# Ledger of designs, part 13: miniprotein binders against Protein EXORDIUM-like 6 (EXL6)

Target 1, 305 residues: Protein EXORDIUM-like 6 (EXL6), of Arabidopsis thaliana (Mouse-ear cress) (q9m8t8)
Amino acid sequence: REPPSQIPNGTLDLSLLWYGQFTPTQKERVHDFIESLNFDAKEGLDPKVSAWWKVVESYQERFEVKDIYRQKKSNRTVAPRIKVKVVRSYVDEKMKYGKELTMGNGEKLVETAIGNMSKVVPVVLLSAQVRAHGVGFCDGTCQHNALAKIKGQKEPRRYIMVSNPEVECPGECAWPFHTADKGPRGMTYQPASGEVGADALVIQLATGLADLATNPDLTKSLFKSETTPYNDDVKKNHESSSMYIVDPATKCTRVFGSGAFPGFTGRIRVDPITGGAFNSHGINHLKFLIPSIWDPKTKSCWTPM
Below, E stands for the ipSAE of ESMFold2; O stands for the ipSAE of OpenDDE; V2 stands for 0.75 times the mean of E and O plus 0.25 times the DockQ between their complexes.

## First folded at step 6 (miniprotein)

Design r8 (from r4 with Q7F V11A E14M K18L W54E F66K M73K; at its last look DockQ between E and O 0.69; V2 from the best seeds 0.00; counts 0 for: pae O 1.8 > 1.5)
Fold by ESMFold2, look of step 6:
Structure r8 (fold): chain B 305 residues (1-305), chain A 116 residues (1-116)
Amino acid sequence: as target 1 above (305 residues)
Amino acid sequence: STELIEFLRRALEMFARLIDELLEALEKGDPEEAIEEIYFLEIMIKYLAELVREAKELGDPELIKKAERALEKLAKLIKELEEALKKGDREQAKEILDRMAEAVRQLLEILDRLKE
């Protein structure tokens, strides 16, 4: 038999564009969350941000063991490891394209985040001064995981766009750190960082990253297209639990713990030092509130607690 | 609406499970998680009281008043539990948790009668 090959590994290289003015807390919180995805905290410190990320990785578990261990008779699958790294940051405090986002200047922001780097996921972070309704925010959408046409490229590029929702739509996109303005007003909590905009950005970024990382197209890009997990069951209107569900974190919007229902986060905890709500642990003993992820096998949201 | 009563039942069932976890934490001598849980329970009780106020227009007024009184009792017991834990009085904390479990059971019975 051949020597064992490595378990599939990929690196999700993020290129961030900070568009507008952000506080140090907002920047630090986003950085600390991203680092926490890769950080396996000490044993017994549960629930972990990294454990949540392993659930996201498990959606790419379509690799058969025979592909990894060069064995042709195994029918077991193995989840890949997806390391998340910020490889470049762009800062545009002066907002070159203005404060009113349209589809046109939105695509220019994505191009800016890409720069000359062909193998990155552009992540555009919009400050509170940016009005993003023209690209679809605040009408049922709190973050984008979408495709943009890039000049000189045949295929569109997938990107993540998030916004600080404190000004435009805090009741829709900053719950539970602000009372809701759609559906029940709901439970409210303090953000662990002390800033609504910082912890809301983490929720939106976590949602966008999870939706991106579960997409079959990511398997093609990360693993040199050696497997193609795409399933056309959507075309045939299949709803079975074995079926890929588009945007599984977005499907669990406003679910943060077991037992959630409209207005109720589900089970979480409150940190006695900061007063902040959390459902996971990251680096430096930091605590985060992160979204749940739809599990098509159970037809329910997988929750951190 | 039967949806609102079902939501209340699910929240109270979780409350009962959290009481069991708090009892277990007392036996292991691990109070840090207990305090985090108590702060969550305080917020949850406030929300459950809000839901019961909404239910006043959907159910038997007598049953709704009984539910409001049971939630008020729970709110007082949670504050007493926090004080007992801060004093390190594990026997008092266990007694309070038992009384909280009985109040939750009474609330679940009221919800069952409201669905009739």
Scores: ipSAE 0.737, ipTM 0.877, lowest interface PAE 0.8, mean pLDDT 81
Fold by OpenDDE base, look of step 6:
Structure r8 (fold): chain B 305 residues (1-305), chain A 116 residues (1-116)
Amino acid sequence: as target 1 above (305 residues)
Amino acid sequence: STELIEFLRRALEMFARLIDELLEALEKGDPEEAIEEIYFLEIMIKYLAELVREAKELGDPELIKKAERALEKLAKLIKELEEALKKGDREQAKEILDRMAEAVRQLLEILDRLKE
């Protein structure tokens, strides 16, 4: 089959599971951030969350360009768009599986997030009340994207799980809004939202989303059309490509601006009124601090600033 | 202690680069870029101050005091630079940047002594 002349746009339909008690600010901040991903208004302040998401989208192009664009001698690389939408939101304030999560319980949360929907990306958000050591958090990370085997489904489903580190491991996962446990304490910043847990949660979510969206395994699920331009053979070739890096946002953890190094965020902005740190603008001029993304071409972390 | 000193060094090196970038902006006649660079200098000076505070317990008190004085000098120079830029006095701004560069060199020397 002739490769399509254009890479079709994809859609990420997110099903959110809020496990535990979340503040209104935390919920609002997550929703605002997600809405900001595709908010590409000409009018607004730079840098933009949407520009950051465009870099994520560009990874899709890298996978197809070799096969589609090299063959057609087309110098026009059009990166596909990935629209992100919340299609379901479920709240479990009672924490059905308890405060201390096990790996087994984690899988059940993913199942709950999926429900009866076959084409959703489950996103499990763990509140500050949850102890998430049992699922591998607070050991270098407070987010992950992974595959879960779901009962009744032949193929494993990719999911995102993120934790609010505000109580359990703020020194590890809430930097730069909390003093770091390792290395120099350095300068700490105020969260733009006013809540450490809210902004820290967004950093984790952003990392997870970027890593998920750049994963070649997700390409089939991202594009609703039966005509996925991605031949199974192309996936295998891309995994072997020196240009592909797994989890590009995780690779650039704790990098928020240019010139970053351990203990320093890099060039970021501070709101003169609130003291909140940010490196991007979302919807309604909301200020966000979001992670950097690895650029395999430049072999460096791309930053909004 | 060694790690902290290394971070201080890297921060100072970054600060020096910002000075150079600001100077280039002035030479190109881009005052807006110059103002943007000043903002980053202000952030960096605050960061440096925090690192020096952490180092108080680890290093020679006399050397730390010298470092603090040098940082205070830089902070004052940044304010002067902002004023010069607001007035459109490019020559004065360049002079101030030269003085800032010298202050950074002094700080680097102090750090070298702290590492010994």
Scores: ipSAE 0.389, ipTM 0.739, lowest interface PAE 1.2, mean pLDDT 86
ESMFold2 (binder alone), look of step 6: mean pLDDT 80; pTM 0.800
ESMFold2, look of step 7: ipSAE 0.721; ipTM 0.870
ESMFold2 (binder alone), look of step 7: mean pLDDT 80; pTM 0.797
OpenDDE base, look of step 7: ipSAE 0.276; ipTM 0.672

Design r9 (from r4 with Q7F V11A E14M K18L A34L I35K W54E F66L M73E; at its last look DockQ between E and O 0.63; V2 from the best seeds 0.00; counts 0 for: pae E 2.8 > 1.5)
Fold by ESMFold2, look of step 6:
Structure r9 (fold): chain B 305 residues (1-305), chain A 116 residues (1-116)
Amino acid sequence: as target 1 above (305 residues)
Amino acid sequence: STELIEFLRRALEMFARLIDELLEALEKGDPEELKEEIYFLEIMIKYLAELVREAKELGDPELIKLAERALEELAKLIKELEEALKKGDREQAKEILDRMAEAVRQLLEILDRLKE
């Protein structure tokens, strides 16, 4: 049996590129959500955004890391902690490539977000001004967690791209803050921030971060050196007990609370003062609506509530 | 069509679950849980209203009739439940919840025959 690789605690360094014009609420909401992932203090209301993030962190322990440890006959489980930091923020309000992006220009935006930093995850945020259909949005896809070929690099780079959907495809990508284009239109909710675009961006970013953080190939790339051996052949000895789940947050699209079904978010709460919908709490008493994460053991979406 | 029948079935099953949780919350005397569960009943009523609108767009007379019956019967019982709870009449609230559970069961039986 081959010795397994270990996933140590790590830092997920994000480089943000803001393409187009964003409101202060949109920028603050994204930054507040990211900071809330690390907010693990005893004070504050539950459920917390950080508790959701701990489930994301533990996903690797449940399926890949736990299988590795079971081969070592250890009953102690080590779930890697992932601190999320914004290490660079770049703003292109003038939209160098215009409002109508192509795949090629989309890759150039990823390259710009990387800059000269070799150990970052580029996150490209497209404003509502951008027609993002040319880079694959609005045709069943509301965020990207994908690979891009970067000029001058041999290996492709993993990136997240999100687009404010409030103009181009709100019925596909801003539900429950907008009526759905297809299926039961259901009860809609107000965004806790007061802006459809701000809270939709958080949902899409949360989805992309969760899918990225649970990706075992990316975890190896981000948290281990190139010289660290990694061999996924170890998993063949646990075929019946280990599974690769591709994009487990995307798998739970439109599920926000327990008991969800098409047109019904599941059980979520509404702030009686603001009217805003939420299922979690972050820093500064902020309230967020964040997606679910697929749980293969229960064969259902894990929800904060 | 077949999708609307499935959506109506799922809504009715959620009503049944909420009724069971309301009965438990009423027995325990948990006023915050009662308030939350009633709120979700009201959300499910709005969901049924949307299904009625979609059934009318589809033009299926039997589905329209069933969806309208579900909406009318359950909305009336929820109003009665809210009134009984506002007056503190716990025994009347239990009787209303039992009537809601029976209405949901009968609607699910009719729905199963329609899917046939």
Scores: ipSAE 0.399, ipTM 0.731, lowest interface PAE 2.8, mean pLDDT 80
Fold by OpenDDE base, look of step 6:
Structure r9 (fold): chain B 305 residues (1-305), chain A 116 residues (1-116)
Amino acid sequence: as target 1 above (305 residues)
Amino acid sequence: STELIEFLRRALEMFARLIDELLEALEKGDPEELKEEIYFLEIMIKYLAELVREAKELGDPELIKLAERALEELAKLIKELEEALKKGDREQAKEILDRMAEAVRQLLEILDRLKE
């Protein structure tokens, strides 16, 4: 079945929970990154964070990513936009549940992030002070896009949980800003923000957001309108489509530019002044290093550069 | 050592690809594209430098020798290329790229012999 000529725009309303102590740079970097997702300024340097987000948005149409956004939109179809906004920010510097998190405590953090809001996407950010092994971090990943059963709610809620790995497992989750624990060390870069934890946190957040936004189960929650952009039949077909993979950003972990291979990020830029590594530009010409996204058609990781 | 050899191989293969892209860029006459590609070569040189460091840490004399040779030869040629481009000498730039391609080929051949 041909996709609809127009897919309605969606909205991700994020509720942030900052668990632990964060630096101003870390907080600012996260906010700047989120704001950069929908910052589609005609003026500016390429590649853009917003272009990266457009690739994420393209998953809603199930079309080839490169053709839709790199070439002049000759297509009659209008790609959906996913507007991302922070609607709530809660800080727990005292770490109510302690530094050592358990799965049970993790769920409570998600509940806290949701509060009384029924349509928000909870984002739990764990500071460097937190030991997040108990919630499954530092075992191949430092971010989760998952479902949590919330007390009093019939449907499970999708959440993002990310950790600052700078203390607990920098060799696993802070590459390329830290030497990797596995494989050749290769090149290490400076973070564009000047803080390893800030840039590493953004990578994790970006991965989580991309994975969440590309998940077909999120379709109902993304759109505020009662009308689903897809009829039930189309939705079923999309789920059965061989073109869909779960967590496309996670699949492309440690790929930041074209030509990437183990120990090499791929084609990225280094700021000549700061030495910071980046592959995209956000608001106010801020430089970011963001992950790649799997393209199921080409069976390769799409990179900003 | 096996992993490091593989990384060196991948790096050299990347150089080969970049050289091809540079040749294409040169034919198109796009200065911005040329600049971008040269930048990537410079990044790759830095990568080779790190490989040299790692090779030294491992203490494999053959690998060290090969990695150092790669770094020295390619770094030199990149400088020559940049100078040629700065002067606007496209023919010289092409010649240098051909020399780079040959250098990479030879290095890969040596690497293959070391793996055997």
Scores: ipSAE 0.506, ipTM 0.796, lowest interface PAE 1.1, mean pLDDT 87
ESMFold2 (binder alone), look of step 6: mean pLDDT 79; pTM 0.787

## First folded at step 7 (miniprotein)

Design L1 (at its last look DockQ between E and O 0.91; V2 from the best seeds 0.76)
Fold by ESMFold2-Fast, scan of step 7:
Structure L1 (fold): chain B 305 residues (1-305), chain A 87 residues (1-87)
Amino acid sequence: as target 1 above (305 residues)
Amino acid sequence: SPEELKEEIYFLEIMIKYLEELVREAEELGDPELIKFAERALEFLEKLIKELEEALKKGVDPEAKEKLEELKKRIEELRKKLEELKE
C-alpha cells in the first residue's frame, strides 16, 4: 500500500509522559515551545517558532483551497496546517521502572502515554539521571522517534522519546550550551531559559517533531547517512556502521543559523540582558534556539536567520 | 528592528571576543585546525558586519553606529593577525 504523506486531520495531539524529576523551568519550556509552534500573532516578534513550523508543514501534500461561495477549487496552492497541542501530561516522578530502561520498559512508557486514546502521539521525556538502552541516545543521536506495535491495535503507533542530556552526554546532545565532545573547539552560549537541560530538551523535541511531521509513517527514506558532527580518526572504522535514515531536521543537526560550520551555530541572536542564545520567538515574548530543517526547494538547511 | 539590531550586534561582539581568544590560542599552539576554524569564523564576521552596517543606514542609532565601528576595527585587526599566522 502506498504510504500516507499527511498528518491525519491536520492535528498532532501529543500525550506527554515525564519520567523522573524535572524542574518547573524544564516543563514550562517544553510546553511553551509546543504552544509556540502555531503562534503567529502580528504583534509577535520575528523570526517566529511558527515560521520554522511552516517549513515542516510544507513537506506535507499541498492542496487546493476551495472558494467558500462557489465550491470551486482555487488556483492557489496552500500548505496544509498542522496544529500541535498537548492533550495529556503525566508525571512518573518516582520512576516505575527505575533509572535503567530496557527497550521493553521504554515500550511500556509509550503505552502509558497513549493510554486509551487512539489518535495521540506519545512523547516520553526522560530526566537527566535516566539511561535508556537500545535507542541510540549519546551514540550518534539525541532523540528517538520510531514505530511501536501496540497490543490490540492494527496499525503501529509513531512516538518520540527524548532525554535531558545534561548528565549523560552534554557534549554530544547539549551543544551549543556545552562544549562539544567531537570536532573543532566550538563557541558555546548561555541557554535562554537559564537551564542547559531545559533548552536541550527543546532542541531534541523540535528535531523529533519535525522528523515525525515530515515522515509520519516512517515509510519514506528521504536521506541515508551515518553523518557525525566531526570525522574522527579513520582507524576507528565508524564507517562499518549501517546507514540510518536521516530525516529533514536530523540532516541539519547542529545548524542553527546561516553560515554554520562544524563548531559554529551560524547566525543567531544573543539577548544582551540574559546572555541567552536564540534564533526564534514564541508566545509571551519567549526566545528559543531551535535547529534548522532541510528545505528541498532550496536544497539547503532552512534557518530562521 | 532597533532591539533586534542590538541583539545581532551583541552576538557579533561575543563572536569577536571568542575569536580574539581563539587566534591567541592558535598562535601559542601552532594548531592548523584552530587556524582553519578562525579563518572561517573571521570570514563570517566580515560578512555579517557589512550586513549590519547596511541595516544601520535605515534608522540612525548613534550608539549602535559607534559600537559597530569599534567592532569593525577589531575585525580588521583579527584579519591582519590571522594572515600573519597563516603564512
Scores: ipSAE 0.659, ipTM 0.872, lowest interface PAE 1.3, mean pLDDT 80
Fold by ESMFold2, look of step 7:
Structure L1 (fold): chain B 305 residues (1-305), chain A 87 residues (1-87)
Amino acid sequence: as target 1 above (305 residues)
Amino acid sequence: SPEELKEEIYFLEIMIKYLEELVREAEELGDPELIKFAERALEFLEKLIKELEEALKKGVDPEAKEKLEELKKRIEELRKKLEELKE
């Protein structure tokens, strides 16, 4: 038996709520991306989606997780892993609250996605025909990482809301798969999935997951276990790390590869057969274009390529 | 891998086509913002093609070598046009 004091892998159990009409490609693309986060096969092409996720996981080293769990120091440095999986999916094609979603109705969708599950992160996905108000969508971003007050609970719940921007604001949230509304004319490319909305959803979801999983307020939720002690008193007295950057993926909006600047993605690849643009590989040799993550050590965006 | 190299060469070709159109627009309009964007993009292309040429020297792929030589000539022409515009 291994000692009971080993630091466990973190867990990120997602409950998805699909609000509105989605194509099979959009649903499959999101699921394939999520499965790719922990797909660590040694064989296959690089860069890998899982390598990108390891950068997100490395933020937990900056919060000194070992000190919080009172582990004896080891010579070997090991970043904790965060296992991501979809544990439940809900579908509301009829749109209970209509096509015009208020912040309050958005929180009701979060409550629905939680259901009776106390240990999930709800992810509300809005189809292209849905407009969410008061959330800041189509004003620089189409994902929202926030806290919701849940009826019958004292603590608010962290959630992610993402929107398929392909109808409402593709020029704000679907670049480089659509020309930008403002700024340099910019270069555009074809989505690897064949659908602008599917690949834009992945960009927005990836941004939200990275911003959520790097937030120090989530460390307890990610790593708390019934069998592994967690010392809340150490966290209360822990000073903010100078290395933490709020929402590090959002900080790198529209950066997809090394050498990026406004209007230019940076170094990426294009499949000569399909025309699809990508910077990473996932399960089943699928190709994804995913956002970059700010690295405070280099004062720049960490890019897949 | 050879597959990855072809994907990078195709990316380079797409960028060159875009930049050729952008430089033509910059010439017609005299827009300093277009010229500034073109300069940054061209500098990236000049660095990338050198990296791809070095990678290709270590292998044997005459079709890829011929393609890179064509793209190199287009980049050199873009550099000349851009320097004329900056004057």
Scores: ipSAE 0.745, ipTM 0.906, lowest interface PAE 0.7, mean pLDDT 82
Fold by OpenDDE base, look of step 7:
Structure L1 (fold): chain B 305 residues (1-305), chain A 87 residues (1-87)
Amino acid sequence: as target 1 above (305 residues)
Amino acid sequence: SPEELKEEIYFLEIMIKYLEELVREAEELGDPELIKFAERALEFLEKLIKELEEALKKGVDPEAKEKLEELKKRIEELRKKLEELKE
């Protein structure tokens, strides 16, 4: 069988669980952002959300994929693409487990997000009404990329959990749309969407997605097809020497542009009409502020700008 | 593009306005940490303004040029104030 001429693209099928009450803007913003990840329109304004996602995809180069070598003959290393799709969306406005989450309840939310689907990535979004201290939020982070043991499944499932921090800890997780609690007062901007909670939520989601998609464990699962050119033997030796780090988006927390330092986002743009801060464009010319990603080659945070 | 340039200039303006407030606060409080922060921010701004000036040389946008000159003056004033605070 002739090796496929193209490296098979990976697919991340997301199952969203909306826990609590979300505004239409918040829901739309999340959907628009996700759709922007694979929106590679030649036409449009730079920087692009899709370019940011390409950096995430480039982490796949750490794996010696036989097919990547074939393209090296053309001097173009084309990393496999990761297509992201929402395949399920479930809303729990009543908050079945209450407003105050425990670790146990958090796991149940992940189970709910998975449902009966075996190949989905559960994404649990917590509304501003939720108190998420019990699951480890508002202590340096408002997103998790972690493994959960699911009842009835042999292998743990990777999940993303994100919180809207606009009420619970805006000074910690909603910067730069809210004054920071620690360090210098810092620069603050208007959110491009007009809602602090929406744009802050996207930052958390973007961080979680990037960290998840660059995780070696996930990569193995995404490209597990009978035809996957992944040599299992090469994985063991390269993990120890690899310049690649775990959670590259988390590593670059609060870096949004070049020249960033504590209290300063770095080089970004501001819409003169709306006052909204952004560093990338998505679908329909929507403006987003997204986090930077650690570049193992340069040993620095890659920024859209 | 002209639109992108406007967005960057507006960012620059917002940052300058913020620094002006910080410098005032630093003057009132005598906080050396604020002064250091402002200095670092000014270095960034000075670099950015040079880049924008170079970009403007390639295109004729008189309004943008005028705005950039104004902002450059404000940066210079901030630098002078910061130097005075260090004395």
Scores: ipSAE 0.675, ipTM 0.875, lowest interface PAE 0.7, mean pLDDT 88
ESMFold2 (binder alone), look of step 7: mean pLDDT 83; pTM 0.807

